# Ledger of designs, part 10: VHH binders against q6dbn1

Target 1, 243 residues: q6dbn1
Amino acid sequence: MRCISCREEYLPRNAGTCKECYVEAGETEEELKREIDDLKAKVAFLRLSSSLDHGTSSTSRSFTDVVLIASEDNAGSPPIPAHKSVLVSRSPVFKAMLENEMEESLSGTIKISDVSYDALRTFVYYLYTAEACLDEQMACDLLVMSEKYQVKHLKSYCERFLVTKLSPDNSLMTYAFAHQHNAKHVLDAALSQIVENMDKLTKREEYMELVEKDPRLIVEIYEAYLSKQVNTAAGGTSTSKTS
Below, E stands for the ipSAE of ESMFold2; O stands for the ipSAE of OpenDDE; V2 stands for 0.75 times the mean of E and O plus 0.25 times the DockQ between their complexes.

## First folded at step 4 (VHH)

Design g3 (framework vhh_ozoralizumab_d1)
Fold by ESMFold2-Fast, scan of step 4:
Structure g3 (fold): chain B 243 residues (1-243), chain A 123 residues (1-123)
Amino acid sequence: as target 1 above (243 residues)
Amino acid sequence: EVQLVESGGGLVQPGGSLRLSCAASGFTFSKYAMYWVRQAPGKGLEWVSEISSSGSYTKYPDSVKGRFTISRDNAKNTLYLQMNSLRPEDTAVYYCAAGSYRPWPTSEYFDYRGQGTLVTVSS
């Protein structure tokens, strides 16, 4: 069954061959595990290097060709050195900015005034490593940045984190946040949480805020609730459906 | 690309009027509460006006209440600030900003902010 079922490269030999193929596959698995461990070590080294660079710019300045500056209103945040090639390869927005002979491309400076230094630094680190350490605040900040700079994987990564933090206490505002940022995965999860706890909706002080500031969101919640009630009554066997 | 581009700033005499505009692009303008914030020379950012996503709710601090009027045109993706009875203390760089809902409490927060337009009130 083993060699007969092989698709990529089975060797039609005797019973000893089937065992040899199994052993060879196990050896390849161990080799790949070692490679994964090596890559993890390299990522950890890059994280440590970035941490060390945080305290001194003179040690790390040597190879960068662009600097990013977060808000200048707080006595000037430290500039974040980076490589144009990394920014361009990871973000179509940075690609357009740097390849269309914009002032940023000529001056080597990109000013971003609507983000904190910590969020910008973490975002840049993600562009280099494809990894970020998230807490609730950082996940929201990076989701906004991922939408602005069109970094799809980071947006998905932040959405997965935010879904793990959903509770009845934060679901209404998480829904509002996700709606603004077209964060469909978080939006759907938050809406489901709200609909399952509908009796608590009007007890939140944020409910009155949204009724005043963005009443359409509340209407959409009630419409989703009514849709679920109809589907629950009509479909005795379908339990996961929510429009 | 997400952009907020302010215009309409300039030099004006005390008691005069100015109308600021903010052209928004790259995001769904109609889903955002919008703000005008200002920064006077040597001071921090000060909130001066808020408008809901639909335009049905507006809010002002006492320092500008009755003198400033915020409005929006969602069809044109444009935010406005009508400033009347201007005073020397209104001299500042004025920024257009898009507010965000957040799942967890935080200090005042804006998802997007423009580069600003300078308003100078002097005789």
Scores: ipSAE 0.536, ipTM 0.760, lowest interface PAE 1.2, mean pLDDT 79

Design g4 (framework vhh_ozoralizumab_d1)
Fold by ESMFold2-Fast, scan of step 4:
Structure g4 (fold): chain B 243 residues (1-243), chain A 124 residues (1-124)
Amino acid sequence: as target 1 above (243 residues)
Amino acid sequence: EVQLVESGGGLVQPGGSLRLSCAASGFTFSKYAMYWVRQAPGKGLEWVSEISSSGSYTKYPDSVKGRFTISRDNAKNTLYLQMNSLRPEDTAVYYCAAGSYRPFPGTSEYFDYRGQGTLVTVSS
């Protein structure tokens, strides 16, 4: 039998998962249940409000009070209408921006210079619906936005997607990306995959790039590999510097 | 809140010098490769300079090589661009940008964060 969480084989006397993953999954499950319950309550309220409006006509009944603009190099992207109440409830960053009578609160316009129109539109859609259509590029873009605007549930959603796309071919750069964005679940998954395939590390084109541009990341990978070797050594005696 | 705030732009005569600064906040500056990019009136974005997270690696296009120098102070969360021997064709809005390692190759350069820009005008 294989553990449903870590995919490692274990003796079938255990209850459908390895003991370590069972304990870890229990702690994670409780945290996620609280987050899911909060998010579902917010989404249900927003969806009910939208249904009561019956605004399927060509005329907008949305009564939006703010617009978001993606500032790309040609400045030709259309504005994205939104509600301040939704932005404030979903993002502590938007709350700080809009509640303190800053320029954005007064003008009703929020300019976001470092995102594509498609990423911004998908991000706003997620704030309203808790749903987003992800591919590899969109998941990375939305993970960055979720960190910038402190949208914890979107970050978790993107992390789960990125973990499913991990391969030996992308694991090194996925580790580097996750390290910059404090994406702990992706970071741990990528590191595990790298450590399990250490014989291939130096054969990657990206290896030399990271050695030159960010050598600390490579050092951390070797340290993690060494730690795993030490932890599996007979009695742990190989950690002694003296003997 | 993530912010990149550029300063140091202005009007300068051909052959003159300017030093641009970019103050970074709201993210771990020392983990990011940093870039200067510019946009001349009526043109697209043009990459001007790159510096690695540690500052040990820098890269420039031929158009500015030998004239511009990128540097960073990770203790102060500040990026710099020293511009010498300025030419009228260097006239542009200059943006400070933070790039990340992307696990999936794209057709475009990726910047996670970009500032609002500072205008540099080179004319008599």
Scores: ipSAE 0.539, ipTM 0.779, lowest interface PAE 1.3, mean pLDDT 79

Design g5 (framework vhh_ozoralizumab_d1; at its last look DockQ between E and O 0.01; V2 from the best seeds 0.00; counts 0 for: pae E 18.1 > 2, placed apart)
Fold by ESMFold2, look of step 5:
Structure g5 (fold): chain B 243 residues (1-243), chain A 125 residues (1-125)
Amino acid sequence: as target 1 above (243 residues)
Amino acid sequence: EVQLVESGGGLVQPGGSLRLSCAASGFTFSKYAMYWVRQAPGKGLEWVSEISSSGSYTKYPDSVKGRFTISRDNAKNTLYLQMNSLRPEDTAVYYCAAGSYRPFPEGTSEYFDYRGQGTLVTVSS
């Protein structure tokens, strides 16, 4: 038997690698772990300070120069201070808004009244740290915001999270959400779940609701289902399926 | 500035009726599905009705089906909830909400782009 990596012979009970290649893989793994730790240290060194990194009672020395204001609830949502340089660096939409002397650039206030304070706070924290604590609702809220402000890094992060939470139970509603918000990765994953569970899902009230509410989406689902059953490389025409 | 302003709440006897209104401004009302949700004292939000952006599709939970009717007037940017045969259990603050979808099963979490400040409905003898 020959090793997959170095082509050297090994005993039949070994898992396709010789002892030398196994030891080298272990050494490579430890080298990668050291590189990960070094990169984490570099990220910590480069991370910008913000008022969101301090406790509620702390005096901030962050020199923030813009505020974001969420929903105009009766409680008067707190302003979220931020740095224009961070917003511009992370979002082409904030870049256009803040560099071209638009109203927001001159006033130093960005009003975002279409999301909750908690979602906006989490969104800003992500712009500084590339981290967010997600649940399904927060991931949806942040995905919508990431699309609006063109923060591709966050959109990808939310998409990966939502894909890990997919199940047959939520696949129809997740498909509709992803379709509406141009979440391609989530859309494809949800469609795959729907196609694999078609016989169960077509009996659900959610399915009937979708047929009546958005029949175009149902057509897309059936086209994907039929394409899988035929498994053709020739494309989407029915003539290819009959030949 | 997005605003959803509810009105029409008040005190009513069991078996009575109320009509709630929600005046919308600051967004394209006709592009949004609209919802009524309610919150009884000390409880969480409960969904009570949905209407599609065109008004052609409506849905209700069993607790209010046949008693409540949601409607909208896209020319006036106004959402309505006709509540008939009111029960003491219907006592709550009623909110109108705008959303594009419900991404998770009913009874878990719901997504709304906008929500109003609410109007109190009290049903008591």
Scores: ipSAE 0.000, ipTM 0.177, lowest interface PAE 18.1, mean pLDDT 77
Fold by ESMFold2-Fast, scan of step 4:
Structure g5 (fold): chain B 243 residues (1-243), chain A 125 residues (1-125)
Amino acid sequence: as target 1 above (243 residues)
Amino acid sequence: EVQLVESGGGLVQPGGSLRLSCAASGFTFSKYAMYWVRQAPGKGLEWVSEISSSGSYTKYPDSVKGRFTISRDNAKNTLYLQMNSLRPEDTAVYYCAAGSYRPFPEGTSEYFDYRGQGTLVTVSS
């Protein structure tokens, strides 16, 4: 057994100390899980209380006071019933929309024309539960929605997921996507992977698309590559204090 | 708040011209490819023009090529569509849309991050 948490190497003789670190980490993990569950319950209670303040007698889905509708080319995605109190408490954009005498507040209908039904449903589920099941496409859709509705924790969650899915095959378009959305964590990770695989850059079909549509992105990649080569040639001196 | 606000629609006679505008706010307009898409009464969405983030690349379908011109002013966060030689079949609600780069694309579909509420163009005598 080795003690990774404190980065101290002990002789094989001192196995008890590493065992103590392991036990302590396990206890901390259990305590944090209990605290998360308690906080989730408190948030749920606050949503119930907020709903009552808005004149509803219940917060169950059978007592919803608003519906969200996704745009589809084909005849009608089902409307997604929700509670105004939940939307208002979770998104400052929905708060502004619903607390003013706007069409959405008056009609009880919110139309979202630039999102799929599955993405909207998953987004609403996240607003209620703080949980979302992500695949690669859903993470991108929810990242865009998190920016539009200003749900900062969801954006961070989607960024962490997208970084785990980076590959040489998707890194160029991941960089372009992250650049549009000011997704700095994903942007830096994608750029690093592109720079490490520069010999493959011009062989990607997406390279020619970006050269035509957004050449500045390609220039930025070459500038980052040149900067890294200069630093490597200089013997690896550190000039940055970032992670 | 992200907003795309279209204007310039109206009633025009066949052979006439209209210029549509789209005012963008709440996102970095200069980083996005922009699109005009339309929906005719009782029909699905149809793409009508594309312009790259810098304005150096434009694309049109055959149905409007030579008649419509897309342009942008990144300093003013504004997208334009100049429509000439209008036909009754150009009657539609016209939407501006901000294009998306996607690392996991499905098929040949275009992805839009944002779309406006639209402006109605009626071409009738």
Scores: ipSAE 0.624, ipTM 0.833, lowest interface PAE 1.0, mean pLDDT 80
Fold by OpenDDE, look of step 5:
Structure g5 (fold): chain B 243 residues (1-243), chain A 125 residues (1-125)
Amino acid sequence: as target 1 above (243 residues)
Amino acid sequence: EVQLVESGGGLVQPGGSLRLSCAASGFTFSKYAMYWVRQAPGKGLEWVSEISSSGSYTKYPDSVKGRFTISRDNAKNTLYLQMNSLRPEDTAVYYCAAGSYRPFPEGTSEYFDYRGQGTLVTVSS
């Protein structure tokens, strides 16, 4: 018998693997299990009580030293309590704001412009838990926040989510959005989808809007499209000579 | 970091020969069965050669049998593919891949633990 892993001959004692590979696999499994448990424990240990939503527990607001207020457009939104130490640890922008003798540091109030209360709350929650329930809109909002406040982990999280929601129908708008917020992964994915569906998408209203609003993006799209076409043509010529 | 770096690809005339190399790092090379796979333009991934961890066993699909030879130097952490009597249909990006603890079904795509970035082989008159 040949081992399914190392492909060496072995005595048929094990189901598909040699003894050495079997033992190694077992050891690896155990190591991974330990690592997973350790990581879980670490995450649990590092998890801060984010019970911002538990309005009732006096403990959740304990020792907060800063409040975040959503945009002026949300006149009347409740302040979101937080800890400076957490904000500073998660965002270099907050660090810069709070370590300096800026008004925010002195007043204990940070005003966040151009964000909804829900988005801000979710954002703050993420800073404490590294968790967020996302829909497309929330993902976009948080992506913007993550970029603005340089929260890389959140940005990546949002990008991954948006890529999974990418379709021909939303590809143009997603591309434009990604471009505006330096979302490289989303941008690349969207561009790929656009190029694959160029014949359909150029007829859409969104395309015309982009032509009007940002013709540079259109140029980029066409460059990518042309590049793909050239590569395809080059590959096709090689196959035709063999017939 | 695990790395597989293919080299030796290029343009060759029909009937010509090429030797591909794959330099492996970041894992215990000598414990892995190694593979060459290729992807032609517009086609899926195709298995082209297999070699056991020690190099004592090799296997080829009918498409390349008698023309291609896989070998390895475990001391140098290097995999080789000697390609002789090359045909236009051999034109593809060739990838070095390592398999561990997973069965490789013949003809089915990516059951590899590691795979390189590939090297282009073009067979054209």
Scores: ipSAE 0.124, ipTM 0.620, lowest interface PAE 1.4, mean pLDDT 84
ESMFold2 (binder alone), look of step 5: mean pLDDT 80; pTM 0.807

Design g6 (framework vhh_ozoralizumab_d1)
Fold by ESMFold2-Fast, scan of step 4:
Structure g6 (fold): chain B 243 residues (1-243), chain A 123 residues (1-123)
Amino acid sequence: as target 1 above (243 residues)
Amino acid sequence: EVQLVESGGGLVQPGGSLRLSCAASGFTFSKYAMYWVRQAPGKGLEWVSEISSSGSYTKYPDSVKGRFTISRDNAKNTLYLQMNSLRPEDTAVYYCAAGSFRPFPTSEYFDYRGQGTLVTVSS
């Protein structure tokens, strides 16, 4: 057998490598594990405790200098306390808002319309911790907020989640949503699934809604399908030639 | 910064007309179906009109059909509502809203909404 790394002959016990390459791979793995542990320690050291953590001491909720209010849920939702320094470091939109003597900077209050309390609270928690518990609705809400407040890392996080939830039943509307929000990873994945299931396109309840509201999206789907057919015919078969 | 800024509201006599405008910025206006929604005193939010991304399709509830006309200018990122034959029951705060294509069930129909403009129809 030949080593897959150095191409030298080796004893069969070393999982496709010679002894020297096997030892080197093991040492590399150990070094990478040490680097991961170091990076985890650095992240933990730099992480800010969220003022929204219920299990934290009173000190972690101290010295907030701004409050955010979700305006959609009437008088029932509490203000969300935060730190201006965290908001401006995570979002260039909040930076512009809070550094330019805007009403929000002067009053210490930021009112956000068209967002639920739960979505706003989860969004603020993410700005402090880079963590969020996502379901399908929350991922969509946070994707919209990430684009509005220009939080690129959150947008990528939501896109990865939404790709895992993609199905033939939701792919048409996922495509339309991703197109509105320039969510390229979700867009490409949704389009691929739609093209693979073109026989179901006109059977979706949402098909006529998109034809009415934005027919350009439907044209783009048909164009993508035709391109795939042309490439498949020109490039041969994508399946095994066995039977 | 994403903004929807409504204008053109005011006091008008019954039977009069008003034209509302909504200036959109910070997002790709031409990708969105747009809505006018209103909230009358003591009432919930009510849908008033809808327009497709291109402007080719419009929809109205029976309460305003034939009296109100929605239109848009994608080159100017502006939405309009022409309101004719106004009635006292049309008194409300009028909001401009950008519709959302959502793949999962949700109560949120709008990605963005403005601050509103007050329309008062009174003798």
Scores: ipSAE 0.522, ipTM 0.796, lowest interface PAE 1.6, mean pLDDT 82

Design g7 (framework vhh_ozoralizumab_d1)
Fold by ESMFold2-Fast, scan of step 4:
Structure g7 (fold): chain B 243 residues (1-243), chain A 123 residues (1-123)
Amino acid sequence: as target 1 above (243 residues)
Amino acid sequence: EVQLVESGGGLVQPGGSLRLSCAASGFTFSKYAMYWVRQAPGKGLEWVSEISSSGSYTKYPDSVKGRFTISRDNAKNTLYLQMNSLRPEDTAVYYCAAGSIRPFPTSEYFDYRGQGTLVTVSS
């Protein structure tokens, strides 16, 4: 047998890996755990507010100088206090808004349209902590916000989450969403799913919806499929899908 | 920064016409389906028109169908709403909005919405 990690030959003892590589993997795991703990401590130290939610006592020292308001039609959207220094450091869009003596800089109020209170609160919390609890809807909302405010780290975080939720049932709409918001990692993953299931493309309810709303996306899907077929060097043989 | 700026609202007599415009900037306008939505005094937001990214598909509710026409000019990043045979019940603030095709079930809301333009239909 060969070790799957080092590829050295060994007598059959362990399933798929040699004894030495198994022990080394355990040692590496412990080293990575220590590094993760160290990085967590560093991140906690560097946070302007290690507890936007957790420091009830440290809240007495929060000198917020700006408020963000989610523009929802119901009156249930309270202002979210924040620090201009944090917003400026995390987003070039907020930097331009707050440093150029715009109305937001003068009034101390930033109105953000077409976002729920929960999405805006989660977005602001992420700017302070680099943490967000995601579900499918929140990941989409925060991806849109990350594009609007150019928060690249959050966009990558949301893209990684959305890729884990890809299925043949949602791949068409995920492709369209990713295309619209320049989410390249989600776009590529969704397109791969669609191309691998081309025989089901026209059977999806969403197919006619995309044909009506954005027909060029359908054209791009067919073009990608044809390019994959042409790029197959072995002609009529199936391309291995195994990564 | 994403910006949608509506114009063309005003006071008009019943049976009259108005043309609304929406100037878009800060995003790739040609990739978005666009909407006109309105809010009458003391009422919720009401959808009044939809147009596909290419302009090939349009949709209207029965309340305005045959009276309102949505159009777009992707070269100018501009959305239009031609309103004919206006009625007092059409009195509202009209908003230009950009919609997203979402992969998961979400409530109906828009990625971007403008500041609005007031349309008053009164004698």
Scores: ipSAE 0.144, ipTM 0.476, lowest interface PAE 3.1, mean pLDDT 80

Design g8 (framework vhh_ozoralizumab_d1)
Fold by ESMFold2-Fast, scan of step 4:
Structure g8 (fold): chain B 243 residues (1-243), chain A 123 residues (1-123)
Amino acid sequence: as target 1 above (243 residues)
Amino acid sequence: EVQLVESGGGLVQPGGSLRLSCAASGFTFSKYAMYWVRQAPGKGLEWVSEISSSGSYTKYPDSVKGRFTISRDNAKNTLYLQMNSLRPEDTAVYYCAAGYVRPFPTSEYFDYRGQGTLVTVSS
């Protein structure tokens, strides 16, 4: 076996790295963990509000000048208080909305559709703290919001999470979702996984769903597959001994 | 404003049938997948049917498969659920819901959800 870090040979019992590279990687890991902890402490120091998701805190509502409302909640969710200065600093869409004396700036109310109250609350909390706890559903909701409000950092964060959840079983619908919401990194990763598993494409339940919903996506998948086949054939040489 | 308004619920005897309707407004109905979900007293939301934007793909959990039929009329912006051979365990508030394309389908989260219509299956 070869060390995956220094490329030198190692004994099978060394778990893919030689002893020296393992020690060096451990030292680098400790340095990176310390740097991450330092950055987290700096973010915590710069936090404008740590009680935003509590809603009822008088401290978090002090000097707020705008409220956000999830319009899709039929149960009537509470408004989320925020600061125009924070929204403007994090999103060029909010900047345009609030700086140009649009209706939202004059009324002090921003209505947001297409996501649940919990997703909106998590989105606003991210604008203040750059922190969000993601599961698969929340990552999708926040990706949609990050695209709509042009919050590039959150979009990248959600895309990285979604790529770790890719499997042959979800790659077709992930591709469609990423295409719909301009999620380029997820789109490319999902397409790659589909192309690597083309023998199973037509056997997926989701295949017929995509053929009906957006047949152009299926055409794009086949075109990507053909392009990969051409490039693979051009670079590879294979001699068959069967005559 | 986006609205989903369910109707057609009521009291029905075991083995009976009901047809639920959902009137949609404020969004492009024909571009959304539509769902029926239910919540029995003291329980969480349970997905009971899904229909594609065009209406040609439908999906059901085993608990209602063969008994419930979802359909839609895109010209009328209306979603339907035909419920046959109803059982006491079908007693729940039924919600109409709309969602975007999702890579991780769940019975819990939707872009839009209605106020619900109560279905009681009892003698």
Scores: ipSAE 0.035, ipTM 0.316, lowest interface PAE 5.3, mean pLDDT 77

Design g9 (framework vhh_ozoralizumab_d1)
Fold by ESMFold2-Fast, scan of step 4:
Structure g9 (fold): chain B 243 residues (1-243), chain A 124 residues (1-124)
Amino acid sequence: as target 1 above (243 residues)
Amino acid sequence: EVQLVESGGGLVQPGGSLRLSCAASGFTFSKYAMYWVRQAPGKGLEWVSEISSSGSYTKYPDSVKGRFTISRDNAKNTLYLQMNSLRPEDTAVYYCAAGSYRPFGTPSEYFDYRGQGTLVTVSS
């Protein structure tokens, strides 16, 4: 019959595509895999960091011109060496900060408050490599940092990770967190999870915390639930008509 | 750029009053619980007051309860701390801070955002 791709007549096949289009798709897949490997090699060649192992301490770099210090740890954490050119190219916030600093003193030190050494180190590693080793807590820390320093790609990456970790047990606080950080992808996923498990909502200890501290979030959840119930009832009416 | 800029600190006599202000920008202020925290010379950070996103809930430690009042103006993105009956032990750098809800792990001792601080000195 007709190939679903090229629309030409062919011998009957279960896949709904001709052998010629199937072979062509396989050839395209191999070409794309080769292109991906080439691009990965180019990215590896262009990396500005010395030999790094993801999830381990970075080695020192030659000719760094700035150090970042996590102020939360006060006296204990080592400074993180970096290049101003990398920070400026990855973050418009660092660009604004370092352009002003350059004109005044060339101090070469950036103090970042209310961040752990591990979060700061992982964030800097991401700016160099576009890679981060995430657990649930680190994903939240880096999402906050991605907003503060306007690193949109990292924010999207953290959101995708957090959605995979959603459960009835964490969805209420994930919703509240996502709402604060304008993390729409996580927000929508968390709200859906809550609405699917409304019988558990008032049984969470976090429910009372939100009722006291941010009751509008609870109102929004009930409004979403009511909207879903109304839409479900409308669907049932349509189904009944066909019977 | 996320910024919290404190103002209103200064030198005051014991028993006096000061009003601190914090101007917030670069994030949705009305969605955050806000805090005042302080650091006295040679000491660690101490929580001073908490206010919910709407302003309907406030909390204070016993050391300042009845003397300090936290408030906010979401239309102006501004946080306030009214400090009355000041004591020499209230001498500290005062920071405004924004905290978020965390879905994973134990409660954090740090805040998402914190300002540069304003010095309050209570002495005769």
Scores: ipSAE 0.578, ipTM 0.799, lowest interface PAE 1.3, mean pLDDT 81

Design k1 (framework vhh_lunsekimig_d3)
Fold by ESMFold2-Fast, scan of step 4:
Structure k1 (fold): chain B 243 residues (1-243), chain A 124 residues (1-124)
Amino acid sequence: as target 1 above (243 residues)
Amino acid sequence: EVQLVESGGGVVQPGGSLRLSCAASGFTFSSYALYWYRQAAGIERELIASISSGGSTNYVDSVKGRFTISRDNSENTMYLQMNSLRAEDTGLYYCAAPSKYIRPFPEGTGYDYWGQGTLVTVSS
């Protein structure tokens, strides 16, 4: 048969399209499904803010009631104005902080340690819009903040980005970073890449630093490698079974 | 609370020497890789030297052979010994450390802890 779109030959089972057009249509369907899932997640994330804004003037976006200040190491950066209602709806950590009459709730000031002004500004923007422009450094910074403040949607977004940036050259440090910040998706992807390139592990500049500072991470890598070797041997015997 | 405080900057003639210090508090100094950055007028902040927790050092080509990074874990202090200074070495010098000892992309200005900066002016 001929593809109704490009007119190339195809098997009849391909729903009236050639293999190339059928594959492209399948890829488009998967892309659209991922986009729908992403939009649903963004809508769910933003819905809490919209609901909290309903019926009160104090939840207006133009009347801020709290300021966030970046790390003391970046002293002199401007404070970032925000709304308590938005922070509370996005983060159970901010909810606990602001609703339990802690110092931050009473003073209207939240000081955030270990964060740059740019990272904090981008984090706050995400809490309002569910949007952030990521590079490798920003994705790492926002992942750390999303873990600390329990912003699950942002953490997933940053993990997906970081997985696309994995290479044999960065996988050891990405693994260590993901382990430190409970980034399971990145952790598993990085570990898989390290195990596939074990001959290069001891050649990494960072290897001896990790052996000194967190030797258990290195042990975990070797254990994962041994597990893979055992599973490979088991697969071989399974496929070579005789009656 | 983590603090990094630079000192040792000043005015020096071309060919002169300066020793910068970075005093650290609020974290286990010996556990971290540490960095020196430089920012000149009209140029973005650049990494010029690094020292790992294990003592491994790296330098940008423009300072290699002239600058030496070192650390004293007993004093919680990192140093940058600058020799054969040139006019192009003029700028603000910052020390930096990651909030965690592990970062997959430690290049650039994305470090979690920064000092205030110390000014170095090389002029005749």
Scores: ipSAE 0.020, ipTM 0.283, lowest interface PAE 5.5, mean pLDDT 76

